# Ledger of designs, part 8: VH-VL binders against Probable carboxypeptidase X1 (CPXM1)

Target 1, 162 residues: Probable carboxypeptidase X1 (CPXM1), of Homo sapiens (Human) (q96sm3r113to274)
Amino acid sequence: TGCPPLGLESLRVSDSRLEASSSQSFGLGPHRGRLNIQSGLEDGDLYDGAWCAEEQDADPWFQVDAGHPTRFSGVITQGRNSVWRYDWVTSYKVQFSNDSRTWWGSRNHSSGMDAVFPANSDPETPVLNLLPEPQVARFIRLLPQTWLQGGAPCLRAEILAC

## First folded at step 22 (VH-VL; from w2 with heavy chain G100S)

Design z5
Fold by OpenDDE, last read:
Structure z5 (fold): chain C 162 residues (1-162), chain A 119 residues (1-119), chain B 107 residues (1-107)
Amino acid sequence: as target 1 above (162 residues)
Amino acid sequence: EVQLVESGGGLVQPGGSLRLSCAASGFTFSRYNMNWVRQAPGKGLEWVSYISSNKYYTYYADSVKGRFTISRDNAKNSLSLQMNSLRDEDTAVYYCARWSYRDYRFDYWGQGTTVTVSS
Amino acid sequence: DIQMTQSPSSVSASVGDRVTITCRASQDIDSYLAWYQQKPGKAPKFLIYGASSLQSGVPSRFSGSGSGTDFTLTISSLQPEDFATYYCQQANDFPRTFGGGTKVEIK
């Protein structure tokens, strides 16, 4: 119905195109923030089940480089895949950039304020949010605003673009 | 030990239908994305379909799109492939294969089940 | 779709020989390539990913190299149990696609 996925799940978007403000560990780095990725065999290994920002990170973000100007239309999020811990983002904002330096937010049509998107309420159910208005940019960031009480800001994501 | 066991293969006429099944054990099935891969007699491997662990996302090869349907029952640790409007070129051994994001591979395969489409 | 082209389609070799199989992608797939080994009547088995030669359960005589569009699988010293068909597979996009295979057979 909507635009196709950019390719986080499919691996079309390479690891080098995924960045983040911080990571709790390498295994919870941005390269692990891919939709439907599974955790590793051990808790905290090099192949964990989400991107997780450090808890002390005051302004966490997960960034996808589309590689070229792209019309972003939506975002899909999941929580952390883990048999040991429950961590998921419950709300986030979205920002766009063409140069990774100057950013503008996805805004609500009605209020003109930065849109806050509801995210997950469990680890595995994907939550789709369409952007109020598709945006053409090279970079897109997801900025966790709230997350599970007692948990960490962790997510897996897919970006929709066409 | 991780095990995948396919079943449901058989002889079917062109235009017919067949349902394949894959029984998984030895791992938390609901955590893994699953696939079907087939191999025609004397030919190479061809990816057929993908289904996410949560069942929300499926992908198909163009050669089977609109005719095949992948599904799963996580409670029963089972993967299925409903094949409709079968063609001669669908004749193959069908493997269920587990996808791993650890090193981006099909890390475990079943023994395969044979589907023969012939008049 | 990403096309994977393997060469050669077949190779005759003797025990102890060095065997090199090439896989070429129709576009840059970074390092997202896996190799599989298949013996007659058996399911494929994962062999090696990317340019890694140190994977659990894989004999050291198997090694992978390459990135971008050109990849190679090398068997440094062919053993009797290595006679099989080998496939490369790109993991960079859907549909997942395999090379045509390379049959390593006894000379």
Scores: ipSAE 0.944, ipTM 0.962, lowest interface PAE 0.5, mean pLDDT 96
Fold by ESMFold2, fold request of step 25:
Structure z5 (fold): chain C 162 residues (1-162), chain A 119 residues (1-119), chain B 107 residues (1-107)
Amino acid sequence: as target 1 above (162 residues)
Amino acid sequence: EVQLVESGGGLVQPGGSLRLSCAASGFTFSRYNMNWVRQAPGKGLEWVSYISSNKYYTYYADSVKGRFTISRDNAKNSLSLQMNSLRDEDTAVYYCARWSYRDYRFDYWGQGTTVTVSS
Amino acid sequence: DIQMTQSPSSVSASVGDRVTITCRASQDIDSYLAWYQQKPGKAPKFLIYGASSLQSGVPSRFSGSGSGTDFTLTISSLQPEDFATYYCQQANDFPRTFGGGTKVEIK
């Protein structure tokens, strides 16, 4: 359980290695989806406090390129940091890839189905999910499945990897 | 308008303890990740410790890990550093520093408080 | 830890001179590099973020450049108030680390 952070919070994973299916605005882009990132004080701030997918995005995902084959072991998520809005993902799936084209999911071994991880219920409390089995891949995606009613899928994350 | 004021420095013997405080004003303290940075006499800057705005994460330089404890009181707008088992090499000016949410740097610093560890 | 090597350790220059300070990282830090100015007996002041972006209110005679491992701070026309020590700082990983400093002395 002891793999260290990949470096979303620290910036060891640079902005150019973060990607998403969509963003509500630049200030809610994937570069803001970093654990413990702080929002500015303005409504619609250019430096908002999470990645948020567009509300109409049918298949939201947040992607991290580790840059090389990496043993992923866990995910930490937080909701959106904001004085203006409450938004958070309440569950997500995880996918992996070596080429960002073909993806496989983290599986629940007892059912053989894609694992669904419980996520957040408030803006700031971090939620750790260890993967059922560590996976070696270059890319990891978080795929929000459910989120706060009336809102959008928003998260900040850290990835645990050896 | 942003102001950080450190206090609690002084002269202490090796093996002793000291608690530093930083009073924050002119900004919403509870929204900012905070740090301690120190500077030994005639030397450069060394990052010491970090605490997230929500208090869930603390990080320490290897040189102080296990001896120093960072904490914050968001209701009182204060940052603290409890320093135990002090050594001669801990002699420094200690600054509290605010981390910028925009551009990943220390945007405001206090004027520092001096800690001297000697017999 | 990412080591930051700063040179020169000191420089003496006249008002109006161009001063160049370099900073080298032990690994690629993208552009996650800041520059600070510290006057004697005072706390550091922030000058440059993202290697090249000037903080609001910083005189335009200051400029930064570089990416990856090699970075430069330039003072295009040294003024008497620029007598200080300058530090680079990487923000690419924990622990945040600083260069050893460059003391700029006005002749």
Scores: ipSAE 0.736, ipTM 0.887, lowest interface PAE 1.5, mean pLDDT 92

## First folded at step 23 (VH-VL; from z5 with light chain S31N)

Design y4
Fold by ESMFold2, fold request of step 25:
Order: C-alpha cells, then structure tokens, then sequence
Structure y4 (fold): chain C 162 residues (1-162), chain A 119 residues (1-119), chain B 107 residues (1-107)
C-alpha cells in the first residue's frame, strides 16, 4: 500500500511498453491486458478484453517496461472481460529485471521459494496482491501458474509503483 | 440507439447540494466505464469524474475532489453525481459520457443538464 | 496533468477553404488523441480517434495527423455544416484533458 498505479488503466504506460510470451490473437494481445479494459461485442473482436496467452505456451508471461528504475509494490489483476468467454488466471508468480534478460523472483518469506500469488475466480472482481518486499527494477513480469481449467491464461492488470 | 439522458440540474445557492442522474439505454450499461464532463458557459470542456463498470474504481478532477461523489446503479442503468458544497465555478452544463477502450475516447454523450450556482 | 494547447482559438473562413487546427501536448501521448466537434447548444460529437482514424460517417474532408506531442486536424474544403468548435482530447493519462477549443466561423 502507498504506491500509486503505474498507469496500465490510465494508458500512461503506452502499448509499446507491454509485451507477452504469446497471444491467442491480436485482440488478446498484451495491449489489452489493462485493468478495467472493456471488450467489444463480437466473438474474436479485434478489441477483446484481456491479454490471453496461447494454451500451448509452457511458460506464459506478461511484461511491463516502466521505462526507468521503479519501486514495484503490488499487482492488481482481473480476469477476461467478454460476453462470449470465461477465462482467468487463478495464480501467478512475479519476476523483475533491469535489462529484460536476467530475472529474479518475488520470494515467499516463510518458504524461501518464489512467491505464488492467488489471483482471480471471476471475470471482473479485482484482486490486489502486495509484494512481500517492494523491488526496485525497470521490468516486471506476471507469470501465470494456474488458470481456469480447459482455457488459457488471461488477465488484465495494474501495477502499483513509485 | 445508444442514449444517455441527464437530469437533476437547476439553480442552487453556494454551499448547496444537487444530485444529477443519467439514464442509459440501447447498450449494456454494466459493461462500460462512465464519466461526467462539464462545460462552463462560453468555456471549453472539463472532465469531472469517472467510475469503472464494476464500481470498484472512482477518480475525480482536483477541482471537485472531496465535494462530488460519482455512483452507478447497474440494475437500473443509471449514473449519478452527488454534488455537495457547490461553488460559483461549478456552474456548467454537465454531460454524462461513455468511455470506450476500443478507441480510447468518449464515444457517446448525453444532451447535458444545466447547473447554476448563484444567489 | 497533461496540458493540451490548441491553436488558433478561432478562425474565420469561407466555404471551400482549407482549415488547419493544431493541438500540442505537454508530454508525449503517443497517438492517444481524439478530436470532437461541438455545434452551438449541442453535446460534443466524436470525429477522430488514434490521432488519424475517422469515425464511421465522418466526411472524408476531415483528416487528422501527428503523434507524440504535435497533432493537426484538417478540413480540406470547408462546408456550411462544419462551422463549429473543435476540441482535442488526450487519452494517455488521468485526468483526461481537452484543448481549449477552436471556433471555426463562417466568412
């Protein structure tokens, strides 16, 4: 708590600063992975309602470039906004980098392992996860670990950062 | 067929209160982020407030923060603006406006309702 | 807040004239810019999104260009129905902010 939104919802973080490991389609690309974004009404709309990785993606990730060293403190996630489909991530890990090549994870204090954050159970209810320890880095990744059975990892996000 | 109809404007004294309403039809209201935008007489447009479709997020212009409260009733397809501690500079036509993340702009506007703050 | 500076504040023009309106943002807003038309006594009407993409049903005499901080709305051959006030609006951050408007007057 205490850091404002980085700007996924507001568009202060432009589309060019968002990247992902894969996308099911253009309309489900990382540029759509923004908190409170709204889908168009067509199935397969070019303006769909989340980032969704391909089902075959064995190591899905959603990446935000803050553009400069930034103190990340938390993550807010939502599922996919759609009148046609139900998809959401149910858990994820978080990684950080200064160069987008070498990464380190957010750690669970009690286990010493990478922290696994509980995520969503419906399309719209936002879920806040504060990082155990704020991290200073330029890049942050969300790495879906589990998602709605029979679907693909889909999320919308906001990042809390100073 | 998208329609937005504002109501509740009127004359009010400084320090008084008004509640504006916006009735929405012709679209699935509960899926859209909604806004209030105002225009003082003879002046340009000023964004006032925003509420997310799921109601969890609200934002306000600094000029109205702490005095105005945006709300919505998704079952009744209505948007509201509670305006307290009104000042002369709040005199304006108030529009409800729908935000589109398809095109990143205000895609539909109501006809406006006039608020006049004066003795 | 992102300041939007719009110029000129007004222009007097004849039917058939080419009119150019400029909008400048106080910081890079990529192409997150919209243009609106407002006629007297009416709500604003959306014209252009993404700096250059025309809304369906907007006449092709309207065009938008620019990215970053400098943007232009052009009316290639002014028609009687085009006399109105035009606003730019940035969509790159909260609060959403508008330019001061450009009134396009006949003659």
Amino acid sequence: as target 1 above (162 residues)
Amino acid sequence: EVQLVESGGGLVQPGGSLRLSCAASGFTFSRYNMNWVRQAPGKGLEWVSYISSNKYYTYYADSVKGRFTISRDNAKNSLSLQMNSLRDEDTAVYYCARWSYRDYRFDYWGQGTTVTVSS
Amino acid sequence: DIQMTQSPSSVSASVGDRVTITCRASQDIDNYLAWYQQKPGKAPKFLIYGASSLQSGVPSRFSGSGSGTDFTLTISSLQPEDFATYYCQQANDFPRTFGGGTKVEIK
Scores: ipSAE 0.544, ipTM 0.829, lowest interface PAE 2.7, mean pLDDT 91
Fold by OpenDDE, look of step 23:
Structure y4 (fold): chain C 162 residues (1-162), chain A 119 residues (1-119), chain B 107 residues (1-107)
Amino acid sequence: as target 1 above (162 residues)
Amino acid sequence: EVQLVESGGGLVQPGGSLRLSCAASGFTFSRYNMNWVRQAPGKGLEWVSYISSNKYYTYYADSVKGRFTISRDNAKNSLSLQMNSLRDEDTAVYYCARWSYRDYRFDYWGQGTTVTVSS
Amino acid sequence: DIQMTQSPSSVSASVGDRVTITCRASQDIDNYLAWYQQKPGKAPKFLIYGASSLQSGVPSRFSGSGSGTDFTLTISSLQPEDFATYYCQQANDFPRTFGGGTKVEIK
């Protein structure tokens, strides 16, 4: 068994520790990128069930601040929980930082290239990816690379750390 | 109207088993994370268990780990709690409660079903 | 686990009185705190979240304050229907935990 969840689903990680490159709206902000979060389920509700980057965002990212140096070992992703739209990320990269300024990527041992992780193929099924090598850092970013055709880069996530 | 109706409570001897059910209606059950919360006679509230909408994740209070199992059938709009190896201290009214990530709270509760563990 | 401590455990008050209930968390839970009202023989009912909002239909005489570790529920003018037991609950981690409750009784 791997490391336990960092606490996105449990709310151990507070909203203020979640950031993103962009958001389509407040109700699709990084604070909505929590594993198993649900939409408001009512038409006109401000809150939806994922973080979603803006369409014009060329390099979208979702960031979690662990608050202190932490050993990250894996990532769990979901798509968007919504009564309005279907959206999910189909692949992403992972980056780490200690100061939120200098970043390094999770790389494949074989190729030395940044690892591209397969993500979701439906809105609700969680997909777990273990990092090729656990990384010690304060910050972790998920960088969507591909997503549902015609959709937006939307995700919910949990981070595994110990 | 959102409605949660618990059933399955009753009298059982220590070491016995009981299965509680919660019937949900008035909302899309499969989209919500569900919980069991109990209240011993004359005592406060105690969270018992959590299950995600997709059934992949469950959490339990230490007091019931290894003995209780939470499950759900989204097609039937039902939540269940299998209770094994029951103890006197498990005597309580058991509530099913809906969790809302919109509001970070238990927004709806059932009326509760009474479980009495006694020799 | 996060422990929630409520005080007082009970309070006797009259209609029109100001009632204050305190809840203390064993660690910083930011604003992830909910209050519930429970009447005898009934299920708990959500009342207010942190210091930010009331549930629809909850009278304005109920208010919440606090953040971090110390929280307060205030009933500005107690009404007959407010005699009940009140619970705080932290939403910052699993296990979810409740305070011990505060019974508001008629004097």
Scores: ipSAE 0.940, ipTM 0.960, lowest interface PAE 0.5, mean pLDDT 96
Fold by ESMFold2, look of step 23:
Structure y4 (fold): chain C 162 residues (1-162), chain A 119 residues (1-119), chain B 107 residues (1-107)
Amino acid sequence: as target 1 above (162 residues)
Amino acid sequence: EVQLVESGGGLVQPGGSLRLSCAASGFTFSRYNMNWVRQAPGKGLEWVSYISSNKYYTYYADSVKGRFTISRDNAKNSLSLQMNSLRDEDTAVYYCARWSYRDYRFDYWGQGTTVTVSS
Amino acid sequence: DIQMTQSPSSVSASVGDRVTITCRASQDIDNYLAWYQQKPGKAPKFLIYGASSLQSGVPSRFSGSGSGTDFTLTISSLQPEDFATYYCQQANDFPRTFGGGTKVEIK
């Protein structure tokens, strides 16, 4: 679809507009959940290569504040960039909000249930998911549903929006 | 030690083409996002192009979009810039620059290769 | 595009002088600003990231400050090796853009 990147990769979306339900460490915080971000070479680097929720987080989410009403049209995800760890989300749901308190989901039109988007199967290959219907909202959340067995929910993302 | 060595510069007529190369050593090239930055004689620095470490994403300055193509060969540790439809304003020293994984800056630069576009 | 306006374009100073260079962004870039030093015939050398953090090996006489739109680079006591041109660069969006440069000349 025709909407450009919101600006996670470019830094147009500043770190202060990114939040998450939990993080394994500072180096795996939401500020590292940006498309094409690179990890350092050391395990546990302060500049690690994704957002990773705590493995025990029962309801993991990654949130972007667009700052104003925005037409969200798609999501691009990557797994974790690392030479030491293999972690990636394999499916996620998407939610929207205008106030970060009341949320509604992207729906699968044919089933009427929350849409579940197939995500990644390796660390680097980006996966694009267009929303079934674009949504106008200020906030968007990615909610990992499944991830690499024995790993943690980790992702890097870009949001397509007008 | 980290080294970036550019080559392929030279004299070319307007409308001509050149291909610049950058040989990388002393680091794991395939893990780094890479850039070209240029500097016209007596002028400041201008970012030209970017390619992600995984090759899937490229971006260009508006001044070169549609004329220049960035590429990389991760097996040979090589970055390239194909420059077509060259103009006199493309005359510059071209630097290969590594994007830092830490704090969003160009942390290592080559010594540059000179491109002169003249009739 | 984010325009970076750098001043002064040149400054003449003596060894030991304090030199201040300013850089203004056309929009809020938070602290996504780097400073580089470039000597004649050489590639730029990275000095400062995050507006104020010195890269390892950079002498402590260099300091950076600012956030939002207004930033400064200060050389607290100029040394002979500090003769160079200095550039700011924003990292807040594509295209990455640089200030016009400040040439520091030692009297």
Scores: ipSAE 0.594, ipTM 0.859, lowest interface PAE 2.4, mean pLDDT 92
Fold by OpenDDE, fold request of step 25:
Structure y4 (fold): chain C 162 residues (1-162), chain A 119 residues (1-119), chain B 107 residues (1-107)
Amino acid sequence: as target 1 above (162 residues)
Amino acid sequence: EVQLVESGGGLVQPGGSLRLSCAASGFTFSRYNMNWVRQAPGKGLEWVSYISSNKYYTYYADSVKGRFTISRDNAKNSLSLQMNSLRDEDTAVYYCARWSYRDYRFDYWGQGTTVTVSS
Amino acid sequence: DIQMTQSPSSVSASVGDRVTITCRASQDIDNYLAWYQQKPGKAPKFLIYGASSLQSGVPSRFSGSGSGTDFTLTISSLQPEDFATYYCQQANDFPRTFGGGTKVEIK
């Protein structure tokens, strides 16, 4: 039907290709920002159910390295899978890069401004956003802009590419 | 104790249909992605299908695409596999298996239910 | 699809023997490789992931090694309860795929 996933859920994208501006812990690191990943069910579990940026991080981002120039077409997001906390991103921006140094944003055609994508309103319902214009790049970043009040910027994601 | 109990296996003719079920207990079923894996008599293991915990995403082996449908009822802690247009090569023991992103493995398996497709 | 080639298909060994099973992936799968043990009439049981983690209760005589395309499961000293069929499985993509299996049988 649509463009295939890049492979965050499938693990095609290896852990080493996932990076972030910050993480609250190892178990909430970028390698846990995979669509449909489950949390640990016990307190003190090393692994949790999302990537979560530190609350002090003023410009949080989640980065996927496609490994080669890739035509990104869409993004799917979820909130944090957790037995004891509610955390999810409610909006985000998307940026692209070929060298991880120079970045350009996904922009609205009408305004020419960076597009702000609506994200989640609950932990588990996936939200799909198609990019206004598919972009060819090696790297893609999700930049949380808003998140659940009282919560942290946490997400799970899949990237669509075709 | 984590338990997965498959049922619904039986003898069916080629072209027939069968619905397998897996009853889960001993864990929060709704938080785990589930799978079906099968094993033909005297053969190795073959992954069949995957369904996400939230039911939104499914994946299938090419050998069963268009014929098999995986589904789940989280309220009833049940996993299902609807098998249509069955073929001789679908003859196997079918296991339900829980996927863990903790260590990227099928960490729990049922004891399996046998499906025999024969004319 | 990622093909997993497992060797040997069978091995005859005695208690106390060192047993080595090899699994080769058709492409680089990093360290996304799991090993399972299956006894006759039973469901597979997870043993080890890659070269790092053992399932709780799995004896230390089981060890994994390798990355990329070549992986090895080693039983340092075979015990009577270790006679079984072993499978490797790649976790790097859908479809998940298994090796053909290695039957470890009594010599």
Scores: ipSAE 0.942, ipTM 0.961, lowest interface PAE 0.5, mean pLDDT 96

Design y4
Fold by OpenDDE, fold request of step 25:
Structure y4 (fold): chain C 162 residues (1-162), chain A 119 residues (1-119), chain B 107 residues (1-107)
Amino acid sequence: as target 1 above (162 residues)
Amino acid sequence: EVQLVESGGGLVQPGGSLRLSCAASGFTFSRYNMNWVRQAPGKGLEWVSYISSNKYYTYYADSVKGRFTISRDNAKNSLSLQMNSLRDEDTAVYYCARWSYRDYRFDYWGQGTTVTVSS
Amino acid sequence: DIQMTQSPSSVSASVGDRVTITCRASQDIDNYLAWYQQKPGKAPKFLIYGASSLQSGVPSRFSGSGSGTDFTLTISSLQPEDFATYYCQQANDFPRTFGGGTKVEIK
């Protein structure tokens, strides 16, 4: 009934199309921010199950390049899949761009302000948010606003587009 | 040691139903996305279905959509495939396969269970 | 769907031979390609992802190359235990799809 996933989980969106403001490590980079990705679970394996921004990052964001103008309609988020830590974003904003330089936000119809979307309360339960108004753009960013106390802004995501 | 053990295969008539099961051990089953892959006699491999670790997302090959249902019980470390309205072309060895985002691969496979659809 | 065309369907070779298997994707799949080995009566076994082996215990004589649409699996010096069927598989989208397979047989 809804719009299909853009393809983070399916890997339709390649790793090179995922970017972030910062990453705690390569194993927590944007390429690890895919819905339903799991931790490596191996000794010495640096890969974990989320993108995680650096603690010093004051304005963290996770970016998806759709490769072409795309009608974004929704976002699905998860927390971090990890055997080591619990981290998840509890709220985020969404921005769009056509050139990755100029950005505009998803806004509430009622207030006209940037919409703040509720996110996760546990690592694994996916949370779907439909955009108040679908937006046509090439790039979409998720901007964590709040996250688990004592944790880090970590998320996995899927983007809905049609 | 990671182990996947399929069961439930057998002979069934066209239009019949069968439920396959895969018992997982040696790893945290609830953390991994699981798949079914089948192989018809003397033929190649065909992906059948995917289920996310949290059970919220499933995907199916067009050839089985509407007829097959993938499910899992993380508490029992079990993966299942309910197959309804079976056809001759569903005859195959069915493998349980673990998906790894570490290497973007099916990193572990079961030994397979044979499903034969025939009148 | 992404179609994977594998060639040849079969190859007869001798121990020590160089064997090359090709896999072509119907669209650009970047480096999202895995190779599997399957012996009769056994489940497939992962060999290589992309241009490097990520499977512990895979002999160095197995190598992968390619990106985009064209990929190659090479066995530099075929060993007796290498006679098997090999499959490529794209990991770039659902449905996951496999090549038709290449059976490496004894000449």
Scores: ipSAE 0.944, ipTM 0.962, lowest interface PAE 0.5, mean pLDDT 96
Fold by ESMFold2, fold request of step 25:
Structure y4 (fold): chain C 162 residues (1-162), chain A 119 residues (1-119), chain B 107 residues (1-107)
Amino acid sequence: as target 1 above (162 residues)
Amino acid sequence: EVQLVESGGGLVQPGGSLRLSCAASGFTFSRYNMNWVRQAPGKGLEWVSYISSNKYYTYYADSVKGRFTISRDNAKNSLSLQMNSLRDEDTAVYYCARWSYRDYRFDYWGQGTTVTVSS
Amino acid sequence: DIQMTQSPSSVSASVGDRVTITCRASQDIDNYLAWYQQKPGKAPKFLIYGASSLQSGVPSRFSGSGSGTDFTLTISSLQPEDFATYYCQQANDFPRTFGGGTKVEIK
């Protein structure tokens, strides 16, 4: 019944279509924010298992370019897969755009305010959030609102789209 | 060193069942997404199934959906493939393969176990 | 599913010859293409990732190129140990799919 994965886990969405507001390092960049991605093997590996914004980023976001108008219906998130740290986003908002310049949010019809989605409470358990209303757009952003105390906004994601 | 050792292959009749195992050593098995890949006699490679390191996600090739079940025991460092309703077309060498998201490829393979489905 | 068409299915060549193997994807797969070598009775061995990046320890006579839908593997000067079957594999979507293979036979 639901829409299939857009392809963050599968790599159908290539690395070049993922962007973020900031990254702590290349190995924590948006290309690492893919559902079920794994951390590196050794000490000194710079490739960890999440996108992580810089700790000082006041307005973190993770962006996916679907490449064409796409009907977005849901989001799945995971925390950071790491041997070094525990980090995860605990809530986020979602925004859409056709040109990556003008953005509109997913809204709760009853309140008229932007919807805030509960996210993760551990590194690995996936959390599904269906959008209140599917949105047709080219770009989707996840905007972390809260995250693990003393940590940074880190996530892995998959997007559901028809 | 990384080792993947498959076992459980053999001769079975069409419609029968078989369970393959893959013993992993030399790496932290619970941190890796794992796969089965097969190769029919004299033929090319075919991906069969995937299971995520956290076990929440499994995927199957269309040719085996509904008949095969992938599973893992992270405490025992083992990967399994339960194969039901076997067909002649399932005759192959079955490889256990580790996926790497560093370089987007299968970085380690076992030596394989042979399954023969014949009446 | 993304179909990978590999050509030729086999080639007979002499030591020192240049061998070129092609792989065509049924849709754009960016550079998400790997090449493997498989010798008889053995599991496949990884050669090239990202269409053109050589794995450490792979001889420099191997090279890969291409993006989008058309890719090539070239062996610039064939050696006796290069007798094997070569496979391309797309890494751009589930299911991961392989080309049909190219058997390289040394005359």
Scores: ipSAE 0.656, ipTM 0.858, lowest interface PAE 2.0, mean pLDDT 91

